# Designs tried in a protein design chat: VH-VL binders against Glutathione S-transferase TCHQD (TCHQD). Part 9

Target 1, 266 residues: Glutathione S-transferase TCHQD (TCHQD), of Arabidopsis thaliana (Mouse-ear cress) (o80662)
Amino acid sequence: MQLYHHPYSIDSQRVRLALEEKGIDYTSYHVNPITGKHMDPSFFRMNPNAKLPVFRNGSHIILDTIEIIEYLERIAEVSSGIEDATFNREVVEWMRKIREWESKLFTLAHIPDNRRLYVSKFLRMVVIARMAESPDLASAYHRKLREAYDTEDKLKDPGALRRSKDHLLRLLDEVETKLEGTTYLAGNEFSMADVMLIPVLARLSLLDLEEEYISSRKNLAEYWALVRRRPSYKKVIGRYFNGWRKYATLVKTWMFVRVRSLLRKY

## First folded at step 20 (VH-VL)

Design j2 (from o2 with light chain N31H)
Fold by ESMFold2, fold request of step 21:
Structure j2 (fold): chain C 266 residues (1-266), chain A 120 residues (1-120), chain B 107 residues (1-107)
Amino acid sequence: as target 1 above (266 residues)
Amino acid sequence: EVQLVESGGGVVQPGRSLRLSCSASGFTFSSYWMNWVRQAPGKGLEWVAYISSSGTYTYYADSVKGRFTISRDNSKNTLFLQMDSLRPEDTGVYFCAREENSYYDAFDIWGQGTPVTVSS
Amino acid sequence: DIQMTQSPSSLSASVGDRVTITCRASQDIDHYLNWYQQTPGKAPKLLIYDASYLQSGVPSRFSGSGSGTDYTFTISSLQPEDIATYYCQQYYDYPLTFGQGTKLQIT
């Protein structure tokens, strides 16, 4: 099995956490979206939305995070002969609820404008170059270019940003209430619902929003401390972002963006 | 001054019980995860158990699971270790330890320890 | 459980010497490691966290380094008050485990 991903992507983290928690071996391929390689014609033909992660098992290519996790549940069940009792309807309902929150807009709104605009300009130029290289994919690349401009417009819409924040607050309040009665999100056993939530909490910590969104909620704060003790967290997220490590990672990422932008490597 | 003081150790026969206490002062006890760590005579350190700041989450080393119970009373700034079905290998000094924060699982404040001897 | 093996189990050195203690994990622990000092008859004291960060109030002669399975603790210039047993502790996975200790003496 093969996973095309970037370690800093929320959905990539979700799939990697699922793989680690299930003990499933896979080949990891890093695809850095800042380089625009996820929009190279060969990769784009396989993945027209240019989204990460991309999961492959033989001829099966799965692009949707929840579908990937559902597939992993099925192959783990077949391999072991044991149905995972913690993968039930409540878990799936939590997974869908957590995914419905608009994490991209929220994240971009909390990145300094100058850094966000550097990356946005670079990626738009990559799309334009790719349209010239592959005329047979021009309409798909044009769609991606439109999406980039639409995102910039949404960032100028204070109503859209407010709705994303309000949605997150409601989600976290619901999580806080649920954790009063259970150890983990969907019961007393760790499940794929937790796998979907942990990267959201890690993103809030990365953006220095832990006090406002996590520490203000007693049950969520303890839950966040609990789940960071798991080897899956430490390998998938903590490696790059645990404690002081996040600042080194952020510096390296910004330097990478500036160097490639200055060199105009598309 | 931030301080942890253990008590309740003693000499006891195998199969008996002891209850250790750890009194905390100089910091907001209810904000910190707490641990017990033990040290057999002339030997190294062995982690025993942790308890979350509210007491909701606990975890135990396999050597004590099912026999020991960690608990806390935040209104009294006190951590407890109920030790049942004691064995000679449980002999040692028991330290109460505070986690500095939840990112490093490092113990920045320790008590002086309370000795426990399990022998006939 | 992750086994932590320290070497040497004991050593003697003179004041002013550079002292090195190593700690090997049974698996990759990716810098999830702390170092403690225990003076005879006293509780342990945290010196180094996350493999290489110096705890507040700890003298700068103490340092840590390493990666993967192999980690090193160093005292750049040994002082008389450094007589102690030193322990590494991993926090990659529970149960937390300590090395068996390295007893440091001054000759």
Scores: ipSAE 0.827, ipTM 0.930, lowest interface PAE 0.7, mean pLDDT 89
Fold by OpenDDE, fold request of step 21:
Structure j2 (fold): chain C 266 residues (1-266), chain A 120 residues (1-120), chain B 107 residues (1-107)
Amino acid sequence: as target 1 above (266 residues)
Amino acid sequence: EVQLVESGGGVVQPGRSLRLSCSASGFTFSSYWMNWVRQAPGKGLEWVAYISSSGTYTYYADSVKGRFTISRDNSKNTLFLQMDSLRPEDTGVYFCAREENSYYDAFDIWGQGTPVTVSS
Amino acid sequence: DIQMTQSPSSLSASVGDRVTITCRASQDIDHYLNWYQQTPGKAPKLLIYDASYLQSGVPSRFSGSGSGTDYTFTISSLQPEDIATYYCQQYYDYPLTFGQGTKLQIT
């Protein structure tokens, strides 16, 4: 089994958490979306949406995060002979609910404009370069380019930004309420619902919004502290985002983008 | 001054129960995860259990699971360890320890410990 | 459970000496390691957290380093007050586990 992912990708984190929680071995391939690696023709042909992660088991390729997690659950059940009692209706409902919040706009809105715009421009140049190299994929690349412009337009729309924020707030409030009654999101056991939520919380932490969005909610704050104790979190997210580490990776990526941009090597 | 003070230790026979207390002062007790760590005579340190800030989450070492219960009363700034079905191997000094934060699981504040002796 | 193995179990050194203690984990613990000092009859004291960060108020002669499974605790210049047993502790996974300790004496 192969996973194409990036440590900063929320959906990648979800899938990796699931893999770790289930004890499923996989081959890891890093595809950095900030550097435009996900736009490489070989990868793009397999995944025209250029979204991470991509899960591959032999000839079977799955692109949807929830589908991947469900697939992993089935693998785990078959291998252990034990059904996961936590993968019930409520788990699925939470997974879907959490997925409804799109983090992209929110994240970008909290990145300094100079960096955001620089990366955006760089990625557009990458797409243009790839179109020139692979005419057969030109239509798909054009779609990606359009999406990039649409995203920029949304970032200039206060209403869109507010809606995204409000959606997150409602989600977190609902989580807070749920955690009053249960130890975990979908019950008293850790489940894939938690796997879906944890990367959202991690993103908030990464953006230095932990105090505003997490610590202000008593149950959620305690929950967040709990789930961070799990080896899966430490392995998948903690090693990249804890303390100074988050800056190291970001700086490295930034330097690569700058150098490539300066050299016009897209 | 930030301080933890353990009490409740003593000598008991196997199978008996003992309840330890840890009184906290000098900090917002309810904001911290708390732990019990024990040390057998002449031996190293052994983690026993943790409890979350509100008491919602607890976890135990296998050696004490089912026998010990960690709890807290935040209104009284007190941590507890109910020890049931005590065994000779439970003999040692019991420390309460504060986690500095949830990020490092490091114990920055310790009590002086309370001795527990289980002997026939 | 993650096993922590310290070496040496005991050490004797002179004042002013550089002292090094090692701790090896049975698996990769990714810097999730703390170091404690315990003087006889006293509670442990946190010296180093997250493998290499000095706890507030701790003298700069103490330091920690390492990665993966192998970690090192160092006293750059041994002082008389440093007579104690030192412990490493992993918090990568539960249960939390300590090394067996290193008893440090001054010759």
Scores: ipSAE 0.920, ipTM 0.962, lowest interface PAE 0.5, mean pLDDT 94
Fold by OpenDDE, fold request of step 21:
Structure j2 (fold): chain C 266 residues (1-266), chain A 120 residues (1-120), chain B 107 residues (1-107)
Amino acid sequence: as target 1 above (266 residues)
Amino acid sequence: EVQLVESGGGVVQPGRSLRLSCSASGFTFSSYWMNWVRQAPGKGLEWVAYISSSGTYTYYADSVKGRFTISRDNSKNTLFLQMDSLRPEDTGVYFCAREENSYYDAFDIWGQGTPVTVSS
Amino acid sequence: DIQMTQSPSSLSASVGDRVTITCRASQDIDHYLNWYQQTPGKAPKLLIYDASYLQSGVPSRFSGSGSGTDYTFTISSLQPEDIATYYCQQYYDYPLTFGQGTKLQIT
């Protein structure tokens, strides 16, 4: 089993958390979307949507995060001999609910304009370069280019930004309410619902929004502290984003983009 | 001054119960996760249990699971350890310890400890 | 459970000496390690957190380093007040576990 992922990718974090929680071994491949690695022709042919993660088991490729997690659940069941390990209805409902919030626009809106625009321009240049190198993929690359411009337009739309924020607020409020009655999101046991939520909280922390969005909610704050104690979190997210570590990871990627841009190596 | 003060230790026979208390002062007690750590005579440190800020989450070492109960009263700035079915191997000094922050399970503030002796 | 093994179990050194204590984890703990000092008859004191960060108020002669499974605690210049037992503690996984301790004496 192979996983193409990146530590910055929320969906990658979800899948990796699931893998770690279930104790499933896999081969890890880092594909950095900030540096445009996901636009490489070889990878792009396999995944023309250029979204992470990509899960591969032999000839079977899964691109959808929830489908991957469900697949992993089946693997775990077969291995353990436990037939009743199907996601309960509540777990599935939470997974889908959490998935409905798209983090991209919200994240970009909280990145300084100078950095955001720089990376955006860089990635557009990468796509253009790849388009020239692989004419057979030109249509798909063009779609990605259009998406990039659409994203820029949305970032200039106060209404769109507000909708994204409001969606997050509603989600977190619902989580807060749920945690009043249960220790975890879908009950009193850790589940894949938690696996879906944890990367969202981690993103908020990464953006220095922990005080505003997490600490302001009593139950969520304790929950957040709890789930960070898990080895899966430490391995998948903590090593990259906890405390001082987030600076090292981000600076490294930023410098790489800067150097390539200066050298016009796309 | 930030301070933790343990109390309630003593000498008991095996099978008996004891309740330890830890009084906190000088900081917002309700904002911190708290732990119990014990030390057998002449031995090293052993983690016993933690409790979250509000008391919602607790976790125990296997050696005390089912016998010990960690709890807290934030209105009184007090941490508790109810010890039931005590065994000779539970003998030692019991420390309450504060976790510094939510990112590091490091204990930055300790009490002076309260001695517990379990002997027939 | 993650086992923490300290070396040496005991150490004697002179004032001004450089002292080094090692801690090995049974698995990779990714810098999730703390160091404590316990003087005789006293409670432990946090010296180093996250493997290499000096706790506030702790003298700069104390330091920590390491990665993966192997970690080192160092006193650059031993002082008389440093007579104590030192413990490493992992917090990568629960239960939290400590090393067996290193008893440091001054000759």
Scores: ipSAE 0.921, ipTM 0.961, lowest interface PAE 0.5, mean pLDDT 94

Design j2 (from o2 with light chain N31H)
Fold by ESMFold2, look of step 20:
Structure j2 (fold): chain C 266 residues (1-266), chain A 120 residues (1-120), chain B 107 residues (1-107)
Amino acid sequence: as target 1 above (266 residues)
Amino acid sequence: EVQLVESGGGVVQPGRSLRLSCSASGFTFSSYWMNWVRQAPGKGLEWVAYISSSGTYTYYADSVKGRFTISRDNSKNTLFLQMDSLRPEDTGVYFCAREENSYYDAFDIWGQGTPVTVSS
Amino acid sequence: DIQMTQSPSSLSASVGDRVTITCRASQDIDHYLNWYQQTPGKAPKLLIYDASYLQSGVPSRFSGSGSGTDYTFTISSLQPEDIATYYCQQYYDYPLTFGQGTKLQIT
C-alpha cells in the first residue's frame, strides 16, 4: 500500500494516524505542495483535484479521507477477523462534523500576507507553466487556477473568515462538552473520531493558537495532552511539531522556500 | 519555593496495604500532571503511574495494574498512591514527580522520596 | 515495553575530563528521550529533555545528542559536583522506562 502525502497536511496526518493505529504497513511518498509538485502532470493525471493525500492499494486509488479510513477499517477487520467496535455511527457522525470545518481558509488567514501572497503567486505561475507544457490537461489546470483566485477572494471576505472561526469555536465547545463524559471523543476507547480531531489541534498548536483555543477549555486541554502520549501521534505529527520541534521545522521550511524562490524553478 | 514532600512509607508484610501521600506547595498543583516513580534498593528508576491535572486520566505500569490506585485531591494539594496486595518486589523508595508540561513527559520537580519495605 | 540500556554501568574520571555515557533503545524512539542526574541520597534532577535541550539552570557543560536507537550524554569538562548516577528515560511509549543508570565517580 502507498500513500502520497505531505507530513504537514491535516488530511495526510489523519490517514497516517489511522494507518499507524491499525498497524498497517505502507510506503510513504512525500509530495511537497509548496514547490507545486502536486501539480506535476503525472501526479495530476492520477489526482486531478491535486489534493493530498492519495491512497493506493494496487490499482485501487482512493482520494477522500473518510473513504480511505473506511477502507482501512475493512482491511483491519478482514486481517484480524475482528469487527472494529470503535467504528460505529457516533464515530462516523463525529468524523463528518470535524471534516466540515474549513481548515485551509483558517490557516491561510493566520499566515502573514507577504508570505502567503508570495507562495500563492509562485503556485499560480507553476500552474500556468504546466498548462503550457501539457495541453491535454489544460482544462483541468485552468480549473485549479480559478480555485487559486477564488481562495484569494475568500481571504478578502471578512464574513467568510469570521464564519470559519465561529464554526471552529462551536466545534471545540461541542468537543469540550462531550469530553466531560468520555475519555475520547466517541467513547472510552480511541477511535477514528479522535484521528480526525487530533490534526486540527496540532494545527492550532503550530499556529501558536493553543492558548486561545485549547488551553481555555479544561477538558480539551487534558485530552490534547493525553493523545500526544500515543506512539501514532509521536511518529506522524510529533516528529515535526512536538514542543520546540515545531520551531526548528518552521525554520527549515522557510529556508527551503527561500532557496527554491531564488532558483526560480517552476 | 516549589516543593513535593512524600509521606506514608514504612515496613509492611506481603499482602497488606499502604497509602502514600505527596504534599505539594509553591505552585498551582491543579495545573500539573503528576507521577509516581520508584527505586528498588541499589537499583534504577521505575515509572509507576501518572494522573492528569484534574484526575480524569490515569495510567499504570503493568507490574502494579489492579493493585495500585493513583489519585489526587486538588483542594488539599495532595497526590496519593494506594498500594494494595503488596509484594516484596514493590520494596523501594517512592518519589512523586511533577511533569513540567505535557510535551516532553519529563519530571522537573521531585520529592525526596519515602521508603517502602515489604518483608515478612 | 521499550528497553533502555546504558553503558558503562560505572565510570571514573578526573576533573576536567570529557565524559560520555551512551543509551540504547530497543526500538527507534526519535529523540523522545530525557536525561536525569541523581546525586547520592537525593532525588533525580532533570538535565536534558527531548534528547538535546538543556533544562533551565543546568550548566552548559552538559549536552545530549543522538538519534534512532542510540543516544549520548556528554559532560565537556567534569567538575567535582558532577558525582552522581545518570539515567536516560524514553517517552516514546508508555510505560515510561529508564536506563539502568551510570554511576560516575571522580578520581
Scores: ipSAE 0.832, ipTM 0.932, lowest interface PAE 0.8, mean pLDDT 89
Fold by ESMFold2, fold request of step 21:
Structure j2 (fold): chain C 266 residues (1-266), chain A 120 residues (1-120), chain B 107 residues (1-107)
Amino acid sequence: as target 1 above (266 residues)
Amino acid sequence: EVQLVESGGGVVQPGRSLRLSCSASGFTFSSYWMNWVRQAPGKGLEWVAYISSSGTYTYYADSVKGRFTISRDNSKNTLFLQMDSLRPEDTGVYFCAREENSYYDAFDIWGQGTPVTVSS
Amino acid sequence: DIQMTQSPSSLSASVGDRVTITCRASQDIDHYLNWYQQTPGKAPKLLIYDASYLQSGVPSRFSGSGSGTDYTFTISSLQPEDIATYYCQQYYDYPLTFGQGTKLQIT
């Protein structure tokens, strides 16, 4: 099994947490979207939407996070002959509810405009260069370029940003209430519902929003501390972002982008 | 001044019980996860248990699971360790320890320790 | 459980010497490691967290490094007040485990 991913991607983190919690071995291929590697012709031919993560098991290629997790459940069931009781309707309902929150727009709105625009310009130049190099993929690259401009337009819409924030607040309030009665989100055992939620909390921590969104909620704050004690969190997220590590990771990432742009390595 | 003070240690027969207390002062006790750590005579440190800031979550070392109970009373700034069915290997100095934050599971404040001896 | 093995168990050095203590984990703990100092008759004191970050108020002569399974604690210039037993502690997985300790003495 192969996973093409990046440590910053919420959906990549969700799939990796699922793999680690189930003890499934996989080959990790890092594809850095900040450098435009997800737009390289060979990867783009496999994945025309340039979406991360990409999960592959032999001839099976799956792009949707929930579908990947459902596939992993089926693999675990076939190999063990045991149905996982913690993967039930309540878990799936939580997974869908958590996925519906618009995390991309929220994230981009909390990045300083200078840095966001710098990376956006770099990526647009990568797309233009790739179109010239691979004419057979030109229409797919044009779609990606148009999507980039559409995203910039949404960032100028204060109503869209407010709706994303309000949605997150409602979601976290529901989680806070649920945790009054259970150890984990969908019961007293860790489940794929927690796997879907943990990267949302990690994103808030990465953006320095933990105080506003997590610490203000007593049950959620303790839950966030509890789940970070798991080896899956430490390997998938904590390696790059636990505590002070996040600042070192962000500095390295920014310097890498500046050096490549300065050297014109598109 | 941030301070933790243990009490309740003593000499007991195997199979008997002891209740340790840890009094906290100089900080907001209810905001911190707390731990017990023990040290057998002439030996190293052994982690025993933790309890979350509200008391909701607890976890125990296998050597004490089912015999020891960690608890807290946030209204009295006090951490407890109820030790039942004591064994000679439970002999040692028992420290209460505060986790500085939830990211490093590091103990920045320790009590002076209270000795527990389990012998016939 | 993750086993932590310290070396050496005991060490003698002179004031001003560079002192090095090692800690080996039974599996990769990816910098999830803390170092403590315990002076005789006292409680442990946190010196270093996350393998290499110095706790507030700890002198700069103390440092930590390492990766994977192998970690190193260093005192760049030994002082008389540094006589103590030193412990590493992993926090990759529960139960938390400590090394057996390294007793440091001054010759």
Scores: ipSAE 0.830, ipTM 0.932, lowest interface PAE 0.7, mean pLDDT 89
Fold by OpenDDE, look of step 20:
Structure j2 (fold): chain C 266 residues (1-266), chain A 120 residues (1-120), chain B 107 residues (1-107)
Amino acid sequence: as target 1 above (266 residues)
Amino acid sequence: EVQLVESGGGVVQPGRSLRLSCSASGFTFSSYWMNWVRQAPGKGLEWVAYISSSGTYTYYADSVKGRFTISRDNSKNTLFLQMDSLRPEDTGVYFCAREENSYYDAFDIWGQGTPVTVSS
Amino acid sequence: DIQMTQSPSSLSASVGDRVTITCRASQDIDHYLNWYQQTPGKAPKLLIYDASYLQSGVPSRFSGSGSGTDYTFTISSLQPEDIATYYCQQYYDYPLTFGQGTKLQIT
């Protein structure tokens, strides 16, 4: 089993958390979306949406995060002999609910404009370069370019940004309310619902929004402290986000983008 | 001054119960996760249990699970350890310890400890 | 459970000496390690957290390093007040576990 992912990708984190929680071994491939590696023709052919993560088991490729997690659940059940094969309804509902919030717009809105625009331009140039190199994929690359421009338009729309924020607030309020009655999100046991939520909280922390969005909610704050104690979190997210480490990858990536831009090597 | 003070230790027979208390002062007790750590005579440190800031979450070492109960009263700035079905191997000094923050399970503040002796 | 093995179990050194204590984990604990000092008759004191960060108020002669399974605690210049037992503690997984301790004496 192979996983193409990036440590800072929310959906990648979800899948990796699931893998770790289930004790499933996999081969890890880092694909940095900021450097445009996900636009490489070989990868792009496999994943024309250019979204992370990509899960591969032999000839079977799964691109959807929830589908990957469900697949992993089935694998774990078969290996353990434990017939708990089906996510309970509540787990599935929470997984879907959490997935409805799109983190990309929210994240980009909290990145300084100069950096955001620089990377955006860089990625557009990368796509253009790849389009020229692989004419057979030109249509798909064009779609990605259009998406990039659409994203920029949304970032200029205060209404869109507000909607994204409000969606997050509603989600977190629902979580807060739920945690009043249960230890974890979908009950008193850790589940894949938690796997979906944890990367959202981690992102908020990464963006220095922990106080505003997490600490302001009593149950959520305590929950956040609890889930960070898990080895899966420490391995998947903590390793990259703790202390000075959260800057290491970002600085490296930024330098890489700058150098390539200066050299016009896309 | 930030301080933790344990009390309630003593000599008990096997099978008996004992309740330890830890009084906190000098900080916002309700904001911190708390732990019990014990030390057998002449031996090293052994983690016993933790409790979350509100008391919602608890976790125990296997050696004490089902016998010990960690709790807290935030209104009184007090941490408790109810020890039931005590065994000779439970003998030692019991420390209450504060976790510094939610990112590190590091104990930055300790009490002086209270001695517990379980003997026939 | 993650086992923590310290070496040496006991150590004697002179004032001004460089002292090194090692701690090995039974598995990769990814820097989730703390170091404590316990002087005779007193409670433990946190010295190092996250493998290499000095706790506030702790003298700079104390330091920690390491990665994976192997970690090192160092006193650059031993002082008389450093007579104590030192413990490593992992917090990668529960239960939290400590090393067996290193008793440090001054010759």
Scores: ipSAE 0.921, ipTM 0.960, lowest interface PAE 0.5, mean pLDDT 95

